VH-VL binders against a9jty4. Designs and how they scored, part 1

All scores and structures are predictions.

Target 1, 144 residues: a9jty4
Amino acid sequence: MAKKRDSPKLIKIKDAIKLINQEVSLIGIVLEQREPKQCRNNDWICTLRIIDDTYPSPGLTVNVYSRTLEQLPQIKNHDDMILFTRIKMQTFDSGKRVNAACSRWVSSFALFEGEDLILHADEDTSAVFVWDGTDAPPASILAK
Structure headers, positions and changes below count from the first letter of each chain, unless a header shows other numbers; antibody chains are not in Kabat numbers.
ipSAE, averaged over its two directions, is called F for ESMFold2-Fast, E for ESMFold2 and O for OpenDDE. V2 adds 0.75 times the mean of E and O to 0.25 times the DockQ between the complexes of E and O.
[cut] marks letters that were taken out.

## First folded at step 1 (VH-VL)

Design i1 (framework fv_ifinatamab)
Fold by ESMFold2-Fast, scan of step 1:
Structure i1 (fold): chain C 144 residues (1-144), chain A 122 residues (1-122), chain B 106 residues (1-106)
Amino acid sequence: as target 1 above (144 residues)
Amino acid sequence: QVQLVQSGAEVKKPGSSVKVSCKASGGTFSSYAMHWVRQAPGQGLEWMGYIIPIFGTAKYNEKFKGRVTITADESTSTAYMELSSLRSEDTAVYYCARDYYDSSGYYEFDYWGQGTLVTVSS
Amino acid sequence: EIVLTQSPATLSLSPGERATLSCRASQSVSYMHWYQQKPGQAPRPLIYDASNRATGIPARFSGSGSGTDFTLTISSLEPEDFAVYYCQQRSNWPLTFGQGTKVEIK
């Protein structure tokens, strides 16, 4: 019924920070999660710092946007992994610093809790990436 | 806050190996890169390599390839640098230094160990 | 590898004078950092990304430059500023340092 979608091409954070204004997909370890807050448009925002083997602490800041508090990433463990698909790289601080935005319309994320992959995205299939687990396993992406 | 404490001075013969330790305290160890830098008499600072403990990933300066091994033990928050096939030119103070890497790619070494003098003499 | 050449090798000045230290890269770099080292001590970070002062560094220290030419300026030398200064690039692997400029009392 649903058309098959291509798996995202995952890149390393060191390469992603060079792709300003482009959409990238990547996987990282969650180092820190800031408490969620509401934006001016009543959307909820959660800020994460993520790392991979090419980009250590303090890591890449990713701002995750959602309509509801419940749909934001719920990080439980200190070393949880997160997969982001089609997040937009952007600059701030007069172009000197880089972060990423995980938009609720074009982006998605999936959390790894131990061996469990938990997909956190809207029910709209057109906006959701479903990672099949056969391509780019976390150990091969994050580890040497 | 963060402190890096290195092992004591060593005197080694040519052809032997030396293993220097760097114990971190007062902060997060596993997710930061730890670099090794040496300073020989009559020369400036020379970068040797680094490790990111949580990934076990180490990278080395080509000049030391095949002679240097950098490792880390997360359970003791300790990084190690082992240099083999020692020559008199390896006489130097060896420093460990923690990397600061932010979202813009700005880089500096924010904390340094006190240094370990390694003397290679016959 | 990128070679960093610092000049002068030695700068002899009195307290209160301005010090200007140069660092030239063999090819263009995006990030240049400066460290201060006193005898028997580990290097201390001073300036990162050409012009930003590290935590706790007094306003008399400033950095400037881009591409291949970078400068560290100390507007009015204090007694504790007499030390060796190193520039460092992190744009290319391997990471490299300059040979150092010694700022000494005249």
Scores: ipSAE 0.007, ipTM 0.592, lowest interface PAE 9.6, mean pLDDT 80

Design i10 (framework fv_ifinatamab)
Fold by ESMFold2-Fast, scan of step 1:
Structure i10 (fold): chain C 144 residues (1-144), chain A 124 residues (1-124), chain B 106 residues (1-106)
Amino acid sequence: as target 1 above (144 residues)
Amino acid sequence: QVQLVQSGAEVKKPGSSVKVSCKASGGTFSNYAMHWVRQAPGQGLEWMGYIIPMFDTAKYNEKFKGRVTITADESTSTAYMELSSLRSEDTAVYYCARDQTTVTTEDYYYMDVWGQGTLVTVSS
Amino acid sequence: EIVLTQSPATLSLSPGERATLSCRASQSVSYMHWYQQKPGQAPRPLIYDASNRATGIPARFSGSGSGTDFTLTISSLEPEDFAVYYCQQRSNWPYTFGQGTKVEIK
């Protein structure tokens, strides 16, 4: 079940990788998107690698889960920014490596397209969210 | 087995546009990333961008910003690369190439199937 | 962008000899691939993700390395192995290729 939506504090990826089994919210630049595939529970999964000013290539791997292909992130440009809300930090490869899960039950993501932040909620809805600065992303993101 | 067949050679004037096609035959088209890579005569390879047809999602090399458009038509299993505002430096062989797909959490994408190439000559 | 520098630019060797090709990245790379190209042909995939042989690639080809330093080795050159070899990273957009190493007959 979806958890109550609070205004979560955004943290940097360098700090997020230390919060294993915890939920974090963060913003990054999409470095790479891999082909979507179906999972055992019939959810679709797509894998992203994201970076920020504290954590460069190879970045953090985020697995995004959705009921349908259309609800997965539609990353279009090299410098696409993505905001993840309440994604779960986890280990894989026998506990040797860290990644994150963006699940439909708890998490959300939002893409920056032009001047607007487009929010994809856990209810499979998408909405344009105007960023008013109250939960502003970091001043700088690695985007060179 | 998948084969990629590209459109034929073209000669263009500076300032014009060219649109190269890449038709996939055999196997699945929509769930593979299709890349475009060019090679100027006697030079190395240069990545231009890719598209994932199922999502209509494209990524471009910023070097070509505003000049390159990559599209796909799933009904004909054909990817396209259009390059506008051509200049002599755009004279090159243009290749399409398909990523390999995997089902692991550590999916590894490399360009496993390549088209034969399309020579585009830009001359005044 | 990540710059890949291949060395040497040219290797002049005889059949049966070992070839060692270097690819160095300007910053850390998680995904490095190698391609072979012969004149008039499209590139042929050889090695993906540093050390895995692509389908149909003979065991004489091997890859190694991590971070910024990667190597392609051909243990015993066959006549068909004389070609240009390119490394390619896909850890960061834009994906980039090295300038190539030409392996030629001595």
Scores: ipSAE 0.005, ipTM 0.505, lowest interface PAE 12.8, mean pLDDT 78

Design i11 (framework fv_ifinatamab)
Fold by ESMFold2-Fast, scan of step 1:
Structure i11 (fold): chain C 144 residues (1-144), chain A 122 residues (1-122), chain B 106 residues (1-106)
Amino acid sequence: as target 1 above (144 residues)
Amino acid sequence: QVQLVQSGAEVKKPGSSVKVSCKASGYTFTSYYMHWVRQAPGQGLEWMGYINPSGGSTKYNEKFKGRVTITADESTSTAYMELSSLRSEDTAVYYCARDWGYDSSGYEFDYWGQGTLVTVSS
Amino acid sequence: EIVLTQSPATLSLSPGERATLSCRASQSVSYLAWYQQKPGQAPRPLIYDASNRATGIPARFSGSGSGTDFTLTISSLEPEDFAVYYCQQRSDYPLTFGQGTKVEIK
């Protein structure tokens, strides 16, 4: 049998910022995407700022890692929605600021392109997760 | 290929100023912060400050308060560090170093210039 | 400012031996990097975010630790590894470096 990942336990960004060093799953609206850059280890990274109904602008900074440029999130519009699974909350600047890391080994993301959900699997596993409606986002946040 | 090329060695008198350049190539200059770090002969590394070439925001180590100015010229992809009121204790090799920016705190300074020796003597 | 204290100041070893270098912070840090410097050269990045190897760095180099106690380990010294090693924190401003550990041939 093909392996399927657990359905994510979704929390709000307001709650996620309190869970430092823990893995969280959440849905947000992409407010901003920075130009992708290549890290010294040849991985690609892009930085997103996301918001939800509990955490407005300037939002939560999420650093997304991928082994290729093409596998980074393809944000078509400023207000596209993204689901992150198992991203790690972390602090910097002596614990004064919070961001999150979406690692290619542990984490995954999925984009809401209209009514369809495109999932990008963890790159270091052969497992594939398919969004079959089990954890469908609330209608109020999914509508575009 | 990423490269940071610094200006040549300088010999300066006490009380004067020095301006060291760092020319970047092989990447988008405005996408990375540029830091300046110095090292006195036989001593360790000392952080001086940074500039974000996108917008020109700077931050300086208080130890150099009022004496250091870091600037960047986007059209030539060149960063500058000017240190005024030079003393013998300012004799050091001065390095520029690239950094992705502080929303990415946790990464090393991934590329360094070759260093510029500044000697302050009377 | 966060003070980083490296120990020992000098480590005298032979090729093939294991080197263990310590870096202790005066307060908790989340982001710690290690650099190698040879005479007449700019520092070379080795490790970032405490445990991640920089591009081109051999597997014999490893970083570990969290909070205030960090370690750089070289599992089996090669001739080219004899150099000065610096730790650096990026958790708070001003950014600071340790005073360095010199790994020298005995």
Scores: ipSAE 0.017, ipTM 0.589, lowest interface PAE 5.8, mean pLDDT 80

Design i2 (framework fv_ifinatamab)
Fold by ESMFold2-Fast, scan of step 1:
Structure i2 (fold): chain C 144 residues (1-144), chain A 122 residues (1-122), chain B 106 residues (1-106)
Amino acid sequence: as target 1 above (144 residues)
Amino acid sequence: QVQLVQSGAEVKKPGSSVKVSCKASGYTFTSYYMHWVRQAPGQGLEWMGYINPSGGSTKYNEKFKGRVTITADESTSTAYMELSSLRSEDTAVYYCARDLGEWELPGYFDYWGQGTLVTVSS
Amino acid sequence: EIVLTQSPATLSLSPGERATLSCRASSSVSYMHWYQQKPGQAPRPLIYDASNRATGIPARFSGSGSGTDFTLTISSLEPEDFAVYYCQQYSSWPLTFGQGTKVEIK
């Protein structure tokens, strides 16, 4: 049967930060990646800061969770582009700060290295990026 | 504004049970994990467990497993902590505390309830 | 479980002095948070993820460290800073707190 959950349309970071507790899909340029660490459920976590033309430095913090170190984003350069689908926007610190969480179960990501798209999604991930090799990023992201 | 308001102080006899409530307001209750932490008079903080109000999944400190039950009522945005088979060593202030869990800043308690004193006395 | 050892247990200082508080973990910790507690009050968030100040926390508070060694520094003590300070780890179940460092007036 067709899946019941659709991926949100691709939006800008300035709009995403207003959609607290909602799932969003967006494209950003990786400004910074912190070294991966293990968390209390034995998942690996890496933290990225991403920017776009609507949301500059210091950018949006995205915490990416994975079962293994090898499945976390492998950022080669700080100007690499990353696509996120169905990441959850959240607040902390009395609602004064906004972060996003990229879950291994409901979210996915894909890296661009120049013209190359590298998809880093498990088969259990419910979303895919549709990109035909044009100069433009995908116009929409399909939930799978 | 975010508030966590706990039930009032209780005096209990050894062997009885206590159920402390924590009413949340000012945010979406199901978006944040709720933890329970206790503190015996003049002593340090001790983590008891948490609940994810979205779906009701819980995790408990093994020290309290079998005696502690944490529940949540989404309709009233209230979390509960029930501790059974009370002993004098359970005399403590019990706090609820909010965090975003594994989804943002793991185990960071950004808001705390005011605390509930539970005295276990014969 | 990860044991957090705070030192010193008590730090007696005067207003204007620098306070340095240590928290050592028995195993490497991914996240370390710090809280301040005054008598009769709930703990107050101070520092998250080793070095980030919580909203409303004055610049005189700073945190540092990684792995097993973490430090909380108060550059110049104000009267309202005399309190008990707790570190807390998130790396392994169960979540644990240090035993606390009491910063008291000399």
Scores: ipSAE 0.013, ipTM 0.560, lowest interface PAE 8.5, mean pLDDT 80

Design i3 (framework fv_ifinatamab; at its last look DockQ between E and O 0.36; V2 from the best seeds 0.00; counts 0 for: pae O 10.3 > 2)
Fold by OpenDDE, look of step 2:
Structure i3 (fold): chain C 144 residues (1-144), chain A 121 residues (1-121), chain B 106 residues (1-106)
Amino acid sequence: as target 1 above (144 residues)
Amino acid sequence: QVQLVQSGAEVKKPGSSVKVSCKASGYTFTDYYMHWVRQAPGQGLEWMGYINPYSGGTKYNEKFKGRVTITADESTSTAYMELSSLRSEDTAVYYCAREGYSYGYDWFDPWGQGTLVTVSS
Amino acid sequence: EIVLTQSPATLSLSPGERATLSCRASQSVSYMHWYQQKPGQAPRPLIYDTSNRATGIPARFSGSGSGTDFTLTISSLEPEDFAVYYCQQRSDWPYTFGQGTKVEIK
């Protein structure tokens, strides 16, 4: 049975960047995706830059962590939207800059591709959810 | 002080191989990626590839068609670049350059002093 | 690959003059890095992420731009600024550099 998740309270990027060290949920348009890299702990990292109408430049950098390359966001279109839940706002460059971390343990993301929503949950839910655009709970499918 | 020190100049024959070393000091070797960039005489900069010294993961510029091999030795904090099947057009100064992880520190700093590789018959 | 085209190829100026260097990308990039290279030396970082000065870089250096058009500006050239400048993109593989702009003494 698909675990019913509560709808996250979304905030705008302009407000998210003020919430350092806090977990936030937000949605953005993917502006850029860098080639995935492997970290020291053997996890994979994918860096995304996302924007919304409140923060169109320079956008928010989000580091997405995963155990495997396949679990990283697969951006197919330049206008894809991504929903992040419980990403941690943080600073780098000695506190001068802001980014966010999407942790494989705490955070989740959902990629919007046209009318389809692919929801990637944390490792506790090894299921991929497909949203058909209705208010019905998403159907769980096997990860391909 | 963070420093990259490369091996000395090389003179090679066409068809041979060259291996250039880059010794890192002043920082944790495995905390940064190591890139290799070359520069032909009077020309611009060309990216060759990089290695994650911790995992050994590599990525190469496909232009080199498998002729380049990048390795790293954590015990000595040294990165290596080997280029095989050398051609005259491979004559260049070869640089190693450090890159931070994808936290916004993804420019090259510092650079090695460069290693001139001359390929001549 | 993303091709970076720098212009002009050579910029001949006198000390105290303003230098404007252009870097145009064949496709949109998020950020541009700039490096300075003096004769017989390795490149060194000048500007990172389009508009941030690297450590030790004087305030006379500035970077700007977005999308496909980026600019490096030297407000008032000092004798030590005569060098070759390269732009670099890291938005896509392979990483690529511009062909360079040589700033030389007039």
Scores: ipSAE 0.007, ipTM 0.612, lowest interface PAE 10.3, mean pLDDT 86
Fold by ESMFold2, look of step 2:
Structure i3 (fold): chain C 144 residues (1-144), chain A 121 residues (1-121), chain B 106 residues (1-106)
Amino acid sequence: as target 1 above (144 residues)
Amino acid sequence: QVQLVQSGAEVKKPGSSVKVSCKASGYTFTDYYMHWVRQAPGQGLEWMGYINPYSGGTKYNEKFKGRVTITADESTSTAYMELSSLRSEDTAVYYCAREGYSYGYDWFDPWGQGTLVTVSS
Amino acid sequence: EIVLTQSPATLSLSPGERATLSCRASQSVSYMHWYQQKPGQAPRPLIYDTSNRATGIPARFSGSGSGTDFTLTISSLEPEDFAVYYCQQRSDWPYTFGQGTKVEIK
């Protein structure tokens, strides 16, 4: 079931790293994933490193939170593509590095495996993408 | 105050099993992974596996899969590591270690004091 | 599995000298982690994510590196720094440690 919610427009990682404490949407290629672990509040987290053509090194670290282990991105191999919607840019390492947080309430992701898929933001604000962490996006994305 | 307290030293015969306990205090036990690492006398550290105390999910070093079982008891905030079919080369100090986590930072801290398991005939 | 090879095996130095400890991975890893272990004690976290000092670790400790080559540096050895140092990777299963570098008084 899709939820109504306005989403930010897609931007490149080079621009996202300048938007600390703001929510952004972006697409990247997954270069690595740390094994999932549980947070202090019993949510699950996995940590991804993603890149795009504007920020190929060192890559952007994205922490993905979910209620259950099965809702985390299930990365099959390096170089899978992932779309993030409404993730929050943050600093870490004494402000020397930037990462992003994909929360389970306001953020979403779509994982694309083994396909050359380019997603475009739609200006139709009556349809909001909310992704539950499975391998396929909800109907609101597919309608575009 | 966060600490891990392990059970006492054990002497075992080859072919038997040992179960080492690791009691956690000073934090919410189910919020953090618990790892087990061993160190043979005069040697380095060897990762054995972990448990997520919330879900009961485990991961084992393949070297030990089939002989090691890691469990956790939330009601007592205690993790356990059982190693079966003991051999003399399993003589080591066995440590539990909490996987600390804070918003993309992690490390093994604290460690338990270690439990010496001696396997001899 | 990823093998971590530390060098040298033993580093004999005097207080005040600079110690440079190497850790080489058999495959590229994203981050290296370092631990200090004194006799009769459990390991203590020292450096996480290659270059970040753990809580309470003095500024004379620093870490660097990328890919397969990583370094722990102690800029000016203090008497309490004579210990064994281990590197660790968590980029692939199983997690592995290096065999250790012993830093001892000359």
Scores: ipSAE 0.007, ipTM 0.519, lowest interface PAE 10.1, mean pLDDT 79
Fold by ESMFold2-Fast, scan of step 1:
Structure i3 (fold): chain C 144 residues (1-144), chain A 121 residues (1-121), chain B 106 residues (1-106)
Amino acid sequence: as target 1 above (144 residues)
Amino acid sequence: QVQLVQSGAEVKKPGSSVKVSCKASGYTFTDYYMHWVRQAPGQGLEWMGYINPYSGGTKYNEKFKGRVTITADESTSTAYMELSSLRSEDTAVYYCAREGYSYGYDWFDPWGQGTLVTVSS
Amino acid sequence: EIVLTQSPATLSLSPGERATLSCRASQSVSYMHWYQQKPGQAPRPLIYDTSNRATGIPARFSGSGSGTDFTLTISSLEPEDFAVYYCQQRSDWPYTFGQGTKVEIK
């Protein structure tokens, strides 16, 4: 007998790339990013590559979408850590390659800038963890 | 199909300006960056700059700042590259090339056929 | 500025031989793109994201590498493969190309 549990489970990137069309939560180190770009409907996008201990360079591509520039990840350092919640795994190149979409409607992220943690969640995304940037992050969320 | 068609060859005098056009077809013009790359005779490829046709935002190679201007006209799906204060060393084939923004799409494809600009007295 | 150094500058080979072209970056990059250019033509995409063949590119072309060292291999040269090959990085602004490797008939 199990109670209903509706909380994100963190998985490694190696496992996430197998979960096509599914929402996953994961943590990675930012390997690189491109400058934010404004696109049609005045939405903003930035694109990142992230790595973890199971998935090295060139890493997993995550495309992050937002209504405003300020709500995109504000990554300052090459090796900053980012946590993604409920990003959508998808294929491209005729199903041969995998990337992820961090959508403003279902996804969220939090990032480390050195010792700082910045949480961002869209208007339609429930808070999936409760860090205020002043405490140590919960051990269950940190990368091993 | 996706194509970039450039304007024809130009012969210019030193000190003048040239404006090369690049007409896009077969895709949504505002979804891709448009780059300009030049190649002097017998030399390699040299990146000049790009434009985001949706926003009009541009980035230029510092080597050309102050002389190069890249513009785009969404209504005609046409990008332009204007180079001023021409010198003989600006003699080159000038290419436009399309780039996808996202990682995994960020190579230059397609390229225009090239426009030869000759700067001579 | 990331400088891409291609070697050799010229590679003189006969049809049927294997060609190995190097591209070395002055700083670590995550991936590399490659283009082929024939005389009088615009460059064409060859390899993207280090190891993926662009549409219409034959299986004899392959790419590999990581960090600062990237390689383009042509397993068995065909007559149409004699061309200049350029590597390109997109990891840092400004975007740069290597100086090119010319593959020519011996």
Scores: ipSAE 0.582, ipTM 0.803, lowest interface PAE 1.8, mean pLDDT 85
ESMFold2 (binder alone), look of step 2: mean pLDDT 91; pTM 0.926

Design i4 (framework fv_ifinatamab)
Fold by ESMFold2-Fast, scan of step 1:
Structure i4 (fold): chain C 144 residues (1-144), chain A 123 residues (1-123), chain B 106 residues (1-106)
Amino acid sequence: as target 1 above (144 residues)
Amino acid sequence: QVQLVQSGAEVKKPGSSVKVSCKASGGTFSDYAMHWVRQAPGQGLEWMGYIIPILGTAKYNEKFKGRVTITADESTSTAYMELSSLRSEDTAVYYCARSHDYGDYSPYGMDVWGQGTLVTVSS
Amino acid sequence: EIVLTQSPATLSLSPGERATLSCRASQSVDYMHWYQQKPGQAPRPLIYDASNRATGIPARFSGSGSGTDFTLTISSLEPEDFAVYYCQQYSNWPPTFGQGTKVEIK
């Protein structure tokens, strides 16, 4: 039976980098976004670098996968905030560096715009949650 | 609560190298930038470089590039600065200091400093 | 690299007087920090991000400014405030320091 039914447990990036091969949820500030490109399976990928108050530049690299270009994060301003839910921590460069994978089918993301949090997981899961920054979003709005 | 404790004073000959250590205690080590800053007698502060231990990335001031190497050992929470091809002009107090970086910038500056290590280069 | 110019080089004042220290950057900076250094000691964090006092720093110290012009003010000098003060920008790599302003007793 499900042992967690409340809001996803948000952790800091410094703690997430230790949870290799595990799924984590976290919020960060977008430092940069690389131009989207297609993978061999025709999925689209964009790469973000995110930071928080515990993890310095160059930040955590997050590879975001989507079937369409339009469903990738639409970062309008530098220093926009993004919430990632159930992204998978992994290593590269012979274990020397850490990144995360955000899969559309397993993971989700939401952009924070003022008091609004826009969920960008599925077309039918599109939701705007008004979040004043004091508490984690309700679990009912967050999708797998 | 975190403290940075540096190795003791050194006297070196011109042309030799020196390696100064900086041990962090009482706080986190790996997820902060560890900087090295030197100060020649009676002069100002000069930034040399930094390392972010968890990422293994180091950046250097161009003035010292090719002579300075900054490393870290996460298992002992110790950062190192090695300076080669020493000249009398390298006589200085060498400080380690930490910052929490946000890109190539820091909104909080260098918040904890070591006590300094005097390196004297004399023939 | 951004060059920071501090003025005056030396400020000779008596206890109880107001000290005003200037730091000018060759380019606009977003993050300016100030450090206090006494002879034989490591620099002590004083002000971060232009105007925020570091932990344990008395209220008589205040910072202000933006863009290229930044100021450190000590409203009423105490004997322990006679020291060298350095500004530092860390809004652009590499981080750079000013040459320092020495606040000395008259």
Scores: ipSAE 0.006, ipTM 0.512, lowest interface PAE 14.6, mean pLDDT 78

Design i5 (framework fv_ifinatamab)
Fold by ESMFold2-Fast, scan of step 1:
Structure i5 (fold): chain C 144 residues (1-144), chain A 124 residues (1-124), chain B 106 residues (1-106)
Amino acid sequence: as target 1 above (144 residues)
Amino acid sequence: QVQLVQSGAEVKKPGSSVKVSCKASGYTFTSYDMHWVRQAPGQGLEWMGYINPNSGDTKYNEKFKGRVTITADESTSTAYMELSSLRSEDTAVYYCARGLYDFWSGYSDAFDIWGQGTLVTVSS
Amino acid sequence: EIVLTQSPATLSLSPGERATLSCRASQSVSYMHWYQQKPGQAPRPLIYGASNRATGIPARFSGSGSGTDFTLTISSLEPEDFAVYYCQQYDSYPLTFGQGTKVEIK
């Protein structure tokens, strides 16, 4: 495999939507999650909408792929935050709309419970990590 | 398990109509759109339209609008494609295929299950 | 209407060789799917969403690309791989297919 960067820099959603066909890492508040569905290859897919301080409702649509239901994001509370690493920005509807794909091969995500964690993500908090079989969570958020 | 079984081959005269059936089994019929795709001899694939069996909503390729009608019978898990005013250029194998497109999320899945095809020959 | 152009139209190769098939869209597409068709058979799904292999499809098949340019690669052709391959966009209506690439024995 090619060498990849550890802990890529986070960008805001307003900047991510300009980086079509590129991989980005970003953090957002989960606004909505749709019921998981099975894809052609027996993978599971769920769709999230996320927002941040630069990109409000209806937010950015992220399609998350996983081999099992258990590896998909388990959103416990409305307004929980999620970190996405190396998701790919895409267009649909003839280039009129933007979404992102969280691949089980390249991408990863981490869930943080409670709204206030967005202010204290790098301080030893009660953040919960859910791994989809890709890269490990960033070290800066893990317990010491 | 999951199957789409189509009606048998037909030979039709120019100006007549043909109605092809596609019976689904092994999955929840209303959970997927049913599409129709045709292929003229030695030619590529051409999308004709679809029906959402849950809502009854249809969408047709403009090239066939006015001649094609797609319907579904939920009680028998069967979709139908009727093509009227047949011409020799309509000679083709007609396929049904299940698809999934969610406009809200932009997610689409390939046509993962196809019928075996129905040859419709239009000749005098 | 989104037009899909496949190249080459015909690819003549021997078993064991690598096949690379191109599909170019007239507009940016999020979801490009690939199908294999053998004579007398319905198309078989190979790749969905540009790069995901369908169930039962061997690892020698891979898809890549984004935006307007997509590629299907067969790393080492087996006898059963000689067929016609179609790309298909499922981004906007009407749905469209490429004209097909025929992979034939040299």
Scores: ipSAE 0.078, ipTM 0.651, lowest interface PAE 4.5, mean pLDDT 82

